# VHH binders against Transcription initiation factor IIB (tfb): the designs that were tried, part 36

Target 1, 335 residues: Transcription initiation factor IIB (tfb), of Methanocaldococcus jannaschii (q58192)
Amino acid sequence: SVDYNEPIIIKENGEIKVVKIGELIDKIIENSENIRREGILEIAKCKGIEVIAFNSNYKFKFMPVSEVSRHPVSEMFEIVVEGNKKVRVTRSHSVFTIRDNEVVPIRVDELKVGDILVLAKELPNIEEDIEIDKKFSKILGYIIAEGYYDDKKIVLSYDYNEKEFINETIDYFKSLNSDITIYSKDLNIQIEVKNKKIINLLKKLRVKNKRIPSIIFKSPYEIKKSFIDGIFNGKDAKVFVSKELAEDVIFLLLQIKENATINKKSINDIEVYEVRRITNIYTNRKLEKLINSDFIFLKIKEINKVEPTSGYAYDLTVPNAENFVAGFGGFVLHN
Key: E = the ipSAE of ESMFold2; O = the ipSAE of OpenDDE; V2 = 0.75 times the mean of E and O plus 0.25 times the DockQ between their complexes.

## First folded at step 21 (VHH; framework vhh_gefurulimab)

Design y03 (from v05 with S30D; at its last look DockQ between E and O 0.89; V2 from the best seeds 0.00; counts 0 for: pae E 2.9 > 2)
Fold by OpenDDE, look of step 21:
Formats: sequence, C-alpha cells, structure tokens
Structure y03 (fold): chain B 335 residues (1-335), chain A 119 residues (1-119)
Amino acid sequence: as target 1 above (335 residues)
Amino acid sequence: EVQLVESGGGLVKPGGSLRLSCAASGFTFDRYMMAWFRQAPGKEREFVSAIDRTNSIYYADSVKGRFTISRDNAKNSLYLQMNSLRAEDTAVYYCAAKQYYWEDTYDYWGQGTLVTVSS
C-alpha cells in the first residue's frame, strides 16, 4: 500500500492529471454505494480511471483501474533512490527489482540499501491537437512557475539576470497589444500585463497557479517542450516551493523522455524542491530488453521508517498488469 | 566591434526631405530596440523616434506626421524618412541601440550625421 501523499498520474474522462493517491481513493470510496469490507480493508469498484503500468515488454501504457482500497496503518517506509527520488509504502508492499535479468517484485521489508529498483525512464506521451502555440506554451510555463493571474492582470516575476527571457516575455505580450507595466526593484523585475483575451484563455484552460494544466499533458511534444522551457526558463535546474508542481514537472519531463534529480532544500526556513534536468540516464542494463525498456534502474540510498500522512494506506488494482507508476519520481509499484 | 554608422545627412531647404540610414554591425540587430536622437547646437540631445523588437513605433511630438522610422533586420539597417523639414530640425542625428526594454540608457551610439535645414 502507498501513503496518502504519493503522487500518481491518472487519466480520467480523457484528462490527464497528477493527483495524490489518497485523495483519489478517498473520493472514490466515499462516493461509492457498494463498499466491500475485508477486515480492516475497504474496497470499492472503480470505473473510468486509468493509470500507467508496464506490460510484458517492459513498456508503459495507460491501463484501467478496477478497484481501489484503503486500510488503517501506523507505519510507513520511505525509500530514497539515486537522484533523490522517493516513495512511501507499507512494509508488506512490493516494488520492483532485477533478478536473473528479469524485472520481479520484491517486498519492502526485504529491501536493503544498495538494492536496485525499477523506475520509469519515460512515460506514455499522449498528444492531441490542441490550440496552444509554442510561444504561449512557454509563457504559460513561466506563469505557472513564477507568475500570478487574476481577473484583471497577469504578474510575472523575474530575476534581474534573466534579461533575455524578460525581453521575450515583453515581446510576446506586446505582439498581442497588451498593456504592460515593468517594475524594477532591487534585483527583481516584475511585469504586469493586462490582457483580457489571455486572461480568459487562462481561465478556459483551467490554469491554476503552481500546477500544470491537464491540457499540457495531452499537448504535442513541441508544446510540452516549450512549456518545460518556460518552467525552467532555459536552465537545467529550477527550485519549486510547491511540491505538487515539482511532481507535475517530473511527470511531464518523463513524457518527453527526460529525467531529473530532486533535491529538497530549506531556503529562509521554507522547504523547497530543486528539480534538475539530466541528459544522461543512469541505468544498469543487463539485457537488450532491459536496455530497450521504459525503465531506469536506480540504487536505494535510504530506507526510513516514517509516519503515515493520513493514517491510511492506499492501493489500486490494475488487471492484467498488477503494477502502476506512482511516487516522487516515477516508481513502479506492485498493486 | 560594435558599430553604428549614420548616413544621409546634408543641407536641405525648408519643406524638403531627407532619408537617414544607420548601418549596424557587431551585435545581433534584431534583438535590439533602435532609435534616432538628435542634438541641435547649444541644446541637449533629444529623442526623435524609436522602433522596438516588435516593430512598435514611437515618435516625439515635434516630428509626428513628418518623420517615419523603419528598420530592415536582414540588412541590419535603421532608417528615418524626414519630410516637411523645418529649420528647427537642424541637428546632428544619432542612431542608438537598446537591448532591454526597462533600461533607461542605450547601449550603443553612432557618431551622428548632420542635418541642416536652411533657406
């Protein structure tokens, strides 16, 4: 079983989004008319939800969830692997490792520091024809990362050293005949933009601050890439105050076949997450199938006993796969 | 080496026309806002016209309707068509380049070309 806060990418009603597994399952169970109870386990049937799972060829695809479950729990284990990717799971839950050149499940209580775990190298990249251009996508990425918008204006904050990107932003909004005000204070540049059309577009796209809009996850590769460029502002690393946004970004990167390391830091007593894009994938490859798989193989760095977030552990049933991708960094988990 | 070289200046009668050119080199021209300034004898340098990276155009009130600024990025050139010239337009005209919108100062300046409007 998985901790409440573990992120999972799902497809629901044609929309792709990253959610907390606990939130998802609690909602399903609470709205279910027929809950099956097996001891302390609550089980509900699920329809219309897909998760990412690997098949016999070690390729990821969206697969339907048939059931969800939760049960009370008093302890959880956090597994940290290379790149500081991490997931919280129960003692008896299984993750995946390599044995005899095959990917096989292994219980958490059997794990040791130094063991190899299977994580996602890449995730299914769904692309639909959407009405988002590359320039807007990039700006949208920045808005989400460092901006704010309301009914009246868009506000973007920049470091004084990001001069070229600032100019690019200004050019974009000027091209749209926007009312732009630039403020310079200390080492920060702030741009205020008044454009009703763009604001309405943001609303239409259901853009929320500090979250990647679902439409981006279904956008063409070039749009995703541009969006990521906006998020990172052309850099290889970005610091996020929002853990959720960091999680979203990691999943999006995986859709475009990029990977990242995560570093948790404290800046001015604020917890932040640095996501660093990596060009080289670190993997242990024994066989061609593993080499051509959608997996990366990372060593366990730490295993820590932790308290459950909600007092419950959560599970999904994925028929015909018996696995799903979840966790901070794209862990492959047994169902 | 960055260079801005103005040309096209000269003597013209009131009501006449001149076309100034500025040839730019040594920097990425299309990434800069370009502008014309002028300085009359005994006066401070003043803004005449600008064209930014999005081809937005700005004019001083004194030249509106008479002067036209344009640029050719392929030729790294800035132009100023001056029509209906007046005696008060007599000045050295300078080409200038600015990289960032929020900066108050221009990064590069030409040596200027003299325009004299006299009967």
Scores: ipSAE 0.622, ipTM 0.881, lowest interface PAE 0.7, mean pLDDT 91
Fold by ESMFold2, look of step 21:
Structure y03 (fold): chain B 335 residues (1-335), chain A 119 residues (1-119)
Amino acid sequence: as target 1 above (335 residues)
Amino acid sequence: EVQLVESGGGLVKPGGSLRLSCAASGFTFDRYMMAWFRQAPGKEREFVSAIDRTNSIYYADSVKGRFTISRDNAKNSLYLQMNSLRAEDTAVYYCAAKQYYWEDTYDYWGQGTLVTVSS
C-alpha cells in the first residue's frame, strides 16, 4: 500500500492528470454505496479510471482500475533511489526488481540499500488532434511556470539572458493584436499583455491552478516538447515552488522520453523542488526484451521509516497486470 | 561584418519626392527592427521612422503622412519614400538596426545619405 500524497497519473473521463492517490481513493470510498470490508481493509469498486501499468512485453499502457482500497497503518517506508526519486510504501507492499533477467516483485521489508528497483524510463505518449500550435504551447508552459494573469492582463517576467525568447513572445502576442507594455529594469524584463481572448482561454484551461492542463498530456510529441521547453525556458533545470507542478512535469518528461533528477531545497525558508532534465538514458542490459522495455533500473540509496501522512495506506487493483506507476519519479508498484 | 549602406539621396525642390534605400548585410535582417534617423546641419540626430520585425510602423510627427517606411526581407533592404519634401527635411539620413524590443539604442548605423531640399 502507498502513502496519501504519492502522485499517480490517471485517465478519467477522457482527461489525463496527476493526482494524490489518497485523495482519489478517499473520494471514491466516500462516494461508494457498496464498501466491502476484509478485516481493517476497506474496498470499493472503481469504474472509469485508468492508470499506467506494464504488460507482458514490459511496455507501459493505460489500464483500467477495478478496485481501490485503504487501511490504517502506523508506519511507512520511504525508498530513495538514484536521482533522488522516492516513494512511501508499507513494509508488506511489493515493488519490482530484476532477477535472472526477469522483472519480479519483491516485498519492501526484503529490500536493502544497493538493491536494484524497476522504475519508468518512459510513459505512454497519448496523441490526440489538438487546435493549439507549438508557439502557443511554449508560451503556455512559460505562463504556467512564471506567469501571472487576471481579468485584464497577463504578466510575464524574464531574466535578461533570455533575449530571443522574450522577442519571440512579444512577436507572438503582437501577431494576435495584443496591447503590449515592456518594462526593463536591472537584469529583468517584464511584459504586460492585454488580450481578452487569450485570457479567456487561460481561464478555460484553468491555468491559475498552476498545473499541466489535460490537453497537454494528450497532445502530440512536438507540442509536449514545446510546452516543456517553455517551462524550462531552454535550460536543463527548473526550480518549482509547487510540488504538484514538479510532479506533473516529471510525468510529462517521461511521456517525451526524458527523465530527471530531483532536489528538494529550502530557499529563504521556502521549500522548493529543483528538477534537472536528463535525456541520455542508457541501459546496461543485453536481453532484447529489457533493452526494448519501458524500464530504468536504479539502485536504492536509502530506506527510511517514516510516519504515514493520513494514518492510512492506499492501493488499487489493475486486473491481469497487477502493477501500477506512482511516486515521485515513476516507481512501479505491485498489486 | 555588419553593414548598412544608404542610397537615394540627392537634390530635390520643395514639394518633390525621393526614395531612400538601405542595403543590409552581416546579420539576420528579419530578426531586427529597422529605422531611419536624420541629422540636419548644427542639430541633433532625430528619429524619423521605424519598422519592427512584425512590420509594425512608427513615424515622427514631423513626417507622418508625407513619408512611408517599408522593408523587403527577401532583399535585406529598408526603404523610405519621402513625398512633399520641405526645406526643413534637409539632412543626412541614417539607416539603423536594433535587435531587441526593450533597448532604447540602436546597435548598427550606416554612414548616411545626404538629402537637400532647395529651390
Scores: ipSAE 0.346, ipTM 0.773, lowest interface PAE 2.9, mean pLDDT 89
ESMFold2 (binder alone), look of step 21: mean pLDDT 90; pTM 0.907

Design y04 (from v05 with E103Q; at its last look DockQ between E and O 0.02; V2 from the best seeds 0.00; counts 0 for: pae O 17.9 > 2, placed apart)
Fold by ESMFold2, look of step 21:
Structure y04 (fold): chain B 335 residues (1-335), chain A 119 residues (1-119)
Amino acid sequence: as target 1 above (335 residues)
Amino acid sequence: EVQLVESGGGLVKPGGSLRLSCAASGFTFSRYMMAWFRQAPGKEREFVSAIDRTNSIYYADSVKGRFTISRDNAKNSLYLQMNSLRAEDTAVYYCAAKQYYWQDTYDYWGQGTLVTVSS
């Protein structure tokens, strides 16, 4: 079972998003007409939700969830692996390791520092036709990462070193008949863009939440890539104030066959998350099935006893797969 | 080595027309905002017209309706069609280029071409 705050990418009624597993499951249980109980375990049927799970070919797919559950707990263990990816799970929960070239479950209470865990190397890239193009997707990424908008205007701020990107941004909005005002002060350039059509689109996409819109998670590879380029502004690393946005970005990177390291920092007493992209992903295994798998194999750096966030631990039932992907960095968890 | 070379100036009677050209080299022409300025003897250099990298066009009030600016990115050339010329249009006309929308001044200037409207 996993902690309340652990991120999980889901498909719910055709929309793809990253949610807190505890928030999702609490909502389902509290809205259920009939809750089944098996000892301390509260169980509810689940319809219309898919999670990512691996199949017998070691490939990840979206697969339906049949049931959700929660139970009281007094302790959790935070497992930290290479790249500072982490997940909080119960003592008796199973994660996946590799043994005799087979991916097999192992209980958390049997783990030690230096052991190998199975994580996601890549995630399914569901591609639907979308109305936004590559230019807008890049701007959208930048707006989510750095921008502001209200009912009347979009405000974008740039470092003076981003001169051509600023020009390209202005060109784009001019091509859409926008009213543009430019402010240049010190080493910063700020542009103010008035365009009601674009603002209405940002509202439809719920951009003010500073989360990756579902349309991006469902978009073609090139649109996802352009959006990421906007988030990172062409750089290898980006610092996020929002943990939730950093989590979204990690899952999106996995969809475009990239990976990342995570570095938690404190800047002016504010916790921030540095995400550094890794595009050259190599397996350290020689068996063809493992080389061709969607897995990476990472060593445990730390195992820390921690308190549960909500007093409960959470789990999902994925029929016939008996696994799902969750956690900061894409852990494979047994169910 | 950036160069802006104006041509097409000369003597024209009032009501006449001239077409100025500016040949550009040494920079990516399509990425620059281009403009015409003019300077009459004893006067300050003044803005005449500009065309930016998205082909948005601007004119000084004194030339609206009489002058037409255009650019040809394939030929790296800027043009100014001047119609209904008046004595007060007499000036040296300069081609200018700037790269960034927020710049207050232009980066590159031509040597100028003289336009004289008399008689």
Scores: ipSAE 0.418, ipTM 0.802, lowest interface PAE 2.3, mean pLDDT 89
Fold by OpenDDE, look of step 21:
Structure y04 (fold): chain B 335 residues (1-335), chain A 119 residues (1-119)
Amino acid sequence: as target 1 above (335 residues)
Amino acid sequence: EVQLVESGGGLVKPGGSLRLSCAASGFTFSRYMMAWFRQAPGKEREFVSAIDRTNSIYYADSVKGRFTISRDNAKNSLYLQMNSLRAEDTAVYYCAAKQYYWQDTYDYWGQGTLVTVSS
């Protein structure tokens, strides 16, 4: 079973989104008319939700969830692998490793530091024809990363040294006949934009502050790429105050076959997450199938006993796959 | 069957202009990034220009300002307007298609059309 806060990418009603597994399952169970109880385990049937799972060819695809479950727990284990990707799971839960040149499940209580775990190298990249252009996508990325919007205005924050991007932003909004106000304070530049059309568009796209909108996850590669460029502003690394946004970004990167390392830091007593884009894929490949797989193989750096985020652990049933991708960085987990 | 058929090549004087066309069939043209490559005699094939499915355009430095790439999705056609042609532009020009931007290789190639720039 998995901790409440573990992120999972799902497809629901045609929309792709990253959610907390606990939130998802609690909602399903609480709204279910037929809950099956097996001891302390609560089980509900699920329809209309798909998760990412690997098949016999070691390729990822969206697969339907048939059941969800939760049970009370008092302890979790946090597994940290190379690149500082991490997931919290129960003692008896299984992740995946390599034995005899095959990907096989292994229980958490059997794991040791130095063991190899299977994670996602890439995720299914769903692309639909959407009405988002590249310029807007990039600006949208920046809005999500360093901006804020409400019913009246969009606010964007820049470092004084980011002149090129500042100008790009200004030019973009000017081209749309926007009301723009620029504030300079110290080494920071703030751009305030009033544009009802754009604001309405943001609302229409269901854009939330500090979250990647669902439409981006199903957009064409070029739109995803542009959005990511906006997020990172041309840099290889970005610091996020929002853990959720960092999680979203990592999943999006994986959709476009990019990987990243994560570093948790404290800046001015604020917990932040640095996501660094990497061009190299770190893999331990033994066979062609593994080489051509959608997997990366990373060593365990740490295994820590931790308290559960909530009083419950959560699980999914994925028929015909018996696995799903979840966690901070794209872990492959057994049912 | 997937086909890319180039046309419009020929002999032209330096400073002249040509317009190449590529007719695509057998795949969903609008979902592909399209590109022009060229190969001069005794040289390796080189990138000339590309246009992705969102109409973002890319040019090699050697042709920037002189060549213009465009596409018509309704006609499944790719174009290359070549102006101010130079002797060094002499090559077989190939049309190519790839589905995803990140691909290192193109999925489909045409047979090419010869462009000769000579006085």
Scores: ipSAE 0.000, ipTM 0.208, lowest interface PAE 17.9, mean pLDDT 88
ESMFold2 (binder alone), look of step 21: mean pLDDT 91; pTM 0.922

Design y05 (from v05 with R53S Y100S Y101S W102S; at its last look DockQ between E and O 0.01; V2 from the best seeds 0.00; counts 0 for: pae E 26.1 > 2, placed apart)
Fold by OpenDDE, look of step 21:
Structure y05 (fold): chain B 335 residues (1-335), chain A 119 residues (1-119)
Amino acid sequence: as target 1 above (335 residues)
Amino acid sequence: EVQLVESGGGLVKPGGSLRLSCAASGFTFSRYMMAWFRQAPGKEREFVSAIDSTNSIYYADSVKGRFTISRDNAKNSLYLQMNSLRAEDTAVYYCAAKQSSSEDTYDYWGQGTLVTVSS
């Protein structure tokens, strides 16, 4: 079972989004008319939700969830692998490793530092024909990363040295006949934009501050890439104050066949997450049979006993796969 | 001949207001980004506000919410409404013009007008 806060990418009603597994399952159970109880386990049937799982060919695809469950727990284990990707799971839960050149489940209580775990190298890239242009996508990425919007205005913050991006932003909004005010403070540039059309568009797209909108996850590759470029502002690393946004970004990167390392830091007593884009594929060469898989193979760096976030552990049933991708960085978990 | 002539400076009490004007001649005013700078005694010249040819507006953080820049292209005039003036606003205020927003330097400068904020 998985901790409440573990992120999972889902497809629901045609929309792709990253959610906390605990929130998802609690909602399902609480709204269910027929809850099955097996001891301390609460089980509810689920319809209309898909998660990412690998098949017999070691390829990821969206697969339907048939049931969800939760049970009370008093302890969790946090597994940290290379790149500082991490997931919190129960002692008896299984992740995946390599034995005899095959991907096999292994219980958390059997794990040791140095063991190899299977994570996602690539996630399914769903692309639909959506009416988002490349320029807007990039600007949207920046808005999500370093901006804010409300009913009246969009605000974007830049370093004074980011002249190219500043100008790009200004030009974009000028081309839309926007009302633009620019403020300069201590080598920081703030651009305030008043454009009702764009604001309405953001609302229409259900854009939330510090979250990747669902439409981006189903957009064409070029739009996703442009969006990522906007988030990172041409850099290979970005610091996020929002853990959720960092999680969203990691999943999106995986959709465009990019990977990242994550570093948790404290800056001015604020917890932040640095996401660094990496181009290297971490594949164990000894496992040539798996070279064409959608997996990366990472070593465990740490296993820590931790308290559960909500006092519950959560699970999904994925028929015909018996696995799903979840966690901070795309862990493959047994159901 | 290009000319920028500032006016409207003077002595004002803290909390008071002044309106500066800059009259421009000798160039196509509507195509230029116009700006206000100020230089206090013993300090370097600093940016105050600007308005480009598309009416995008720029402010220094120190004057945000207190100063308002505007332009009248028909009159070839730049204005700075200064409200809630403070002692630290005391400076010579200069009008400046540049043709390209991409350039860091301004092409033309006025002679300046003195603003003194004192009790």
Scores: ipSAE 0.000, ipTM 0.209, lowest interface PAE 16.4, mean pLDDT 88
Fold by ESMFold2, look of step 21:
Structure y05 (fold): chain B 335 residues (1-335), chain A 119 residues (1-119)
Amino acid sequence: as target 1 above (335 residues)
Amino acid sequence: EVQLVESGGGLVKPGGSLRLSCAASGFTFSRYMMAWFRQAPGKEREFVSAIDSTNSIYYADSVKGRFTISRDNAKNSLYLQMNSLRAEDTAVYYCAAKQSSSEDTYDYWGQGTLVTVSS
């Protein structure tokens, strides 16, 4: 079982989003008319929710969840692997390792520093036709990362030396016949844009929440890639104040076959998360099924005892797959 | 899954020629900027040549006039014709791909093919 705050990407009612597993499962259990109990476990049937799980070809797919469960716990273990990817799990829960060139479950209480864990190298690229194009998706990423809007205007701030993005922004909004005003102060350029159609679209996408909209998680590869380029402003690293946005970005990177390292910092008592895009670090495995898999193999750096967030641990059942992807960085967890 | 597989490397004498190939799969080849990079022992990987989706071609100064890049979108293949080879061209040559020339980094990389220029 996993901790309340662990992120999990789900599909629910046609929407793709990253949620806290504990929030999801608590809601399902508390709205259930038939809770089954097995000792301290509370179990509820689940409909209409899919999670990511691997199949017999070691490929990730969205798969339906049949049941969810929770039980009280007094301790959790935080596993930190290469790249500072993290997940909090119970002592008896299983994660995945490789042994004799096969992916097999292993209990958390059997793990030690230096052991290899299986994580997601990439996630399913869900593609639907959508109403936004590459240019808007890039600007949308920048707005979510750095921008502001109200009922009257959109405000985008740039460093003076970001000339290409500044020009791209201006050209885009000019192509939409927008009112554009440009201000300079202290090596910063601010672009104010008045365009009611775009402001209404930002509201529809709930951009004020500073989360990746579902439409992006469902978009074609080129749209996802353009959005990410907007978030990172052409750089290979970005600092996020929001852990939730950083988690969203990690899952989206996996959808476009990229990966990242995470560096947590404290600045003026504020926790921030540096996400750095990386070149694939997987090498030297000879089994073709593993080579062509959606897996990355990372060494454990730390195993730390921690307190549960909610006093409960959470799990879900994916029939036939017996696994799901969750955690900060895309851990593969046994169910 | 994206794959870039280089071939055509080998041992050649100074002044000789080689033709490298890169077979691509798992992405829309015709829409990507394709490039060759190389890495000599003990040195950083360096840019050699690129060709974008509109057939605009770019060369590093060190290879201009000696190397010719080309692509065949029907075969999902990228080529590098290397003429007048020098000892300094000895390196592992990598095929790379990115969405646009405006990107700072390449999204996909091959495993490389070794070119050795020696007598």
Scores: ipSAE 0.000, ipTM 0.082, lowest interface PAE 26.1, mean pLDDT 85
ESMFold2 (binder alone), look of step 21: mean pLDDT 88; pTM 0.894

Design y06 (from v05 with S56D; at its last look DockQ between E and O 0.00; V2 from the best seeds 0.00; counts 0 for: pae O 14.7 > 2, placed apart)
Fold by OpenDDE, look of step 21:
Structure y06 (fold): chain B 335 residues (1-335), chain A 119 residues (1-119)
Amino acid sequence: as target 1 above (335 residues)
Amino acid sequence: EVQLVESGGGLVKPGGSLRLSCAASGFTFSRYMMAWFRQAPGKEREFVSAIDRTNDIYYADSVKGRFTISRDNAKNSLYLQMNSLRAEDTAVYYCAAKQYYWEDTYDYWGQGTLVTVSS
């Protein structure tokens, strides 16, 4: 079973989104009219939700969830692998490793530091025709990463040295006949934009502050790429105050066949997450099938006993596959 | 102890019908994909049909339209209705169980039951 806060990418009603597994399953169970109880386990049938799972060719695809479950727990284990990707799971839960040149499940209580775990190298990239252009996508990325919007205005914050992107932003909004106000304070530039049309568009797209909109996850590659460029502002690393946003970004990167390392830091007593884009693929290749797989193979760096986020652990049933991708960085988990 | 026991094999004339059964024990039957394989004399074992946990069904092209796979989870049983049998259907038929579709091998196998189609 998995901790409440573990992120999972799902497809629901045609929309792709990253959610906390606990929120998802609690909602399903609480709204279910037919809950099956097996001891301390609460089980509900699920329809209309798909998660990412690997198939016989070690390729990822969206697969339907048939059931969800939760049970009370008192302890959880955090697994940290190379790149500082992390997942919290129960003692008896299984992740995946390599034995005899095959991907096999292994229980958490059997894991040791130095063991190899299977994670996602890339995720399914769903592309639909959407009404978002590249310029807007990039600006949207920046808005999500460093900006804020409400019913009245969009606010973007820049470092004084980010002149190119500042100008790009200004030019974009000017081209839309926006009301723009620029403030300079110390080494920071703040741009305030009043544009009802754009604000309405953001609302229409269900854009939430500090979250990647669902529409981006199903946008064309070029739009995803532009959005990521906006988030990172042309850099290879970005610091996020929001853990959720960092999680979203990592999943999006995986959709475009990019990977990242994560570093948790403290800046001015605020916990932040640095996501660094990497071009290198971590591979422990033994067989051609593994070489051509959608997997990366990373060593365990730490295993820590931790308190559950909530009083419950959660699980999904993916018929026939018996696996799904979840966690901070794209872990492959046994269901 | 895990057991798969096939039954229902025998001699039948071309065009005839047989129904094979596989009785499973020692594991949670409902959690497994079940399949039929067959091996003719001097030939390699080949896939015949499968039914997964969600009752999705798969057939080899050679038996499609003639054979019907089914399962009864309450009885821990797998069935293969074979109609319009042909000489080329002569083989030992095996029941097999696989927990995960993405695995290359089946977890459990029966001992097989012989089906002979002859005039």
Scores: ipSAE 0.000, ipTM 0.214, lowest interface PAE 14.7, mean pLDDT 88
Fold by ESMFold2, look of step 21:
Structure y06 (fold): chain B 335 residues (1-335), chain A 119 residues (1-119)
Amino acid sequence: as target 1 above (335 residues)
Amino acid sequence: EVQLVESGGGLVKPGGSLRLSCAASGFTFSRYMMAWFRQAPGKEREFVSAIDRTNDIYYADSVKGRFTISRDNAKNSLYLQMNSLRAEDTAVYYCAAKQYYWEDTYDYWGQGTLVTVSS
């Protein structure tokens, strides 16, 4: 079973989003008319939700969830692998390792530092035709990462070294008949944009949540790539104050066959997450099925006993696959 | 090497018309904001008209309704059609270019073309 705060990418009612597994399951159980008990385990049926799971070809796809469950717990184990990817799980829960060229479950209480775990190298890239283009998607990424808006204006702040991107941003909003005010001071340029159509679009996309909109998770590769370039300002690394946004970005990077390392630190007593993109994705395995898989194999750096976030641990039933992807960095978990 | 070369100046009578051209080279013309300035004898250089990289157009009050600015990105050329010319329009006219919206000054200037409005 998995801790409350662990991120999981889901498909629900045609929307793709990253949620906290505990929040999702608590809501389903609390809204259910028929809760089944097996000892301390509370179980509810689930319809209309898909999670990412691997199939017999070692490929990830969205697969339906049939049941969700939770149970009280007094301890969790945080597993940290190479790149500082991490997940919190119960001692008896299984993750996946490789043994005799087969991907097999292994219990958390059998793990040691240095053991190899199976994580996601890439995730399914669902591509729908969308009504936003590459120019707007890049600006949208920047707005989510650095911007602000209210009912009257959008405010964007830029490093002075981003000169052409700033011009492109101004050109874009001018082409939409926007009222633009530019403030230039020292190494910073601030742009205020008044445009009701764009503000209404940002509201429709729920940009105030400071999360990656579902339309981006469902967009063509080039749109995803442009959006990420906007988040990172064309750089290889970005510092996030929001853990949830960093988690969203990790899942989106996996959809475009990129990866990342994570560096958690404290700046002025504020916890931040530095995400560094990696485009050189490597698997050092000989068997053709493993070479062609969606898996990456990473060594455990730490195993730490921690307290559960909510006092509960959570799980999902994926009938045919008996696995799902969750955690900060895309762990593969047995169910 | 950036070059702006004005042409089309000359002597015209009051009420006449003249068309100025500016040939640009050495930079990506379509990415620049382009402008005309003028300088009469003994006066400071003054703004006449501008056209930015999205084709938004600006005029000084003194020329509005009489002058028309345009650009042809395929020919890397800037134009100023001057109608209903007056004696006070007598000046050297300069073509200018800048790249960034937030900058207060233009970075590139031509050597100018003389327009004389006289009876």
Scores: ipSAE 0.275, ipTM 0.715, lowest interface PAE 3.3, mean pLDDT 89
ESMFold2 (binder alone), look of step 21: mean pLDDT 90; pTM 0.917

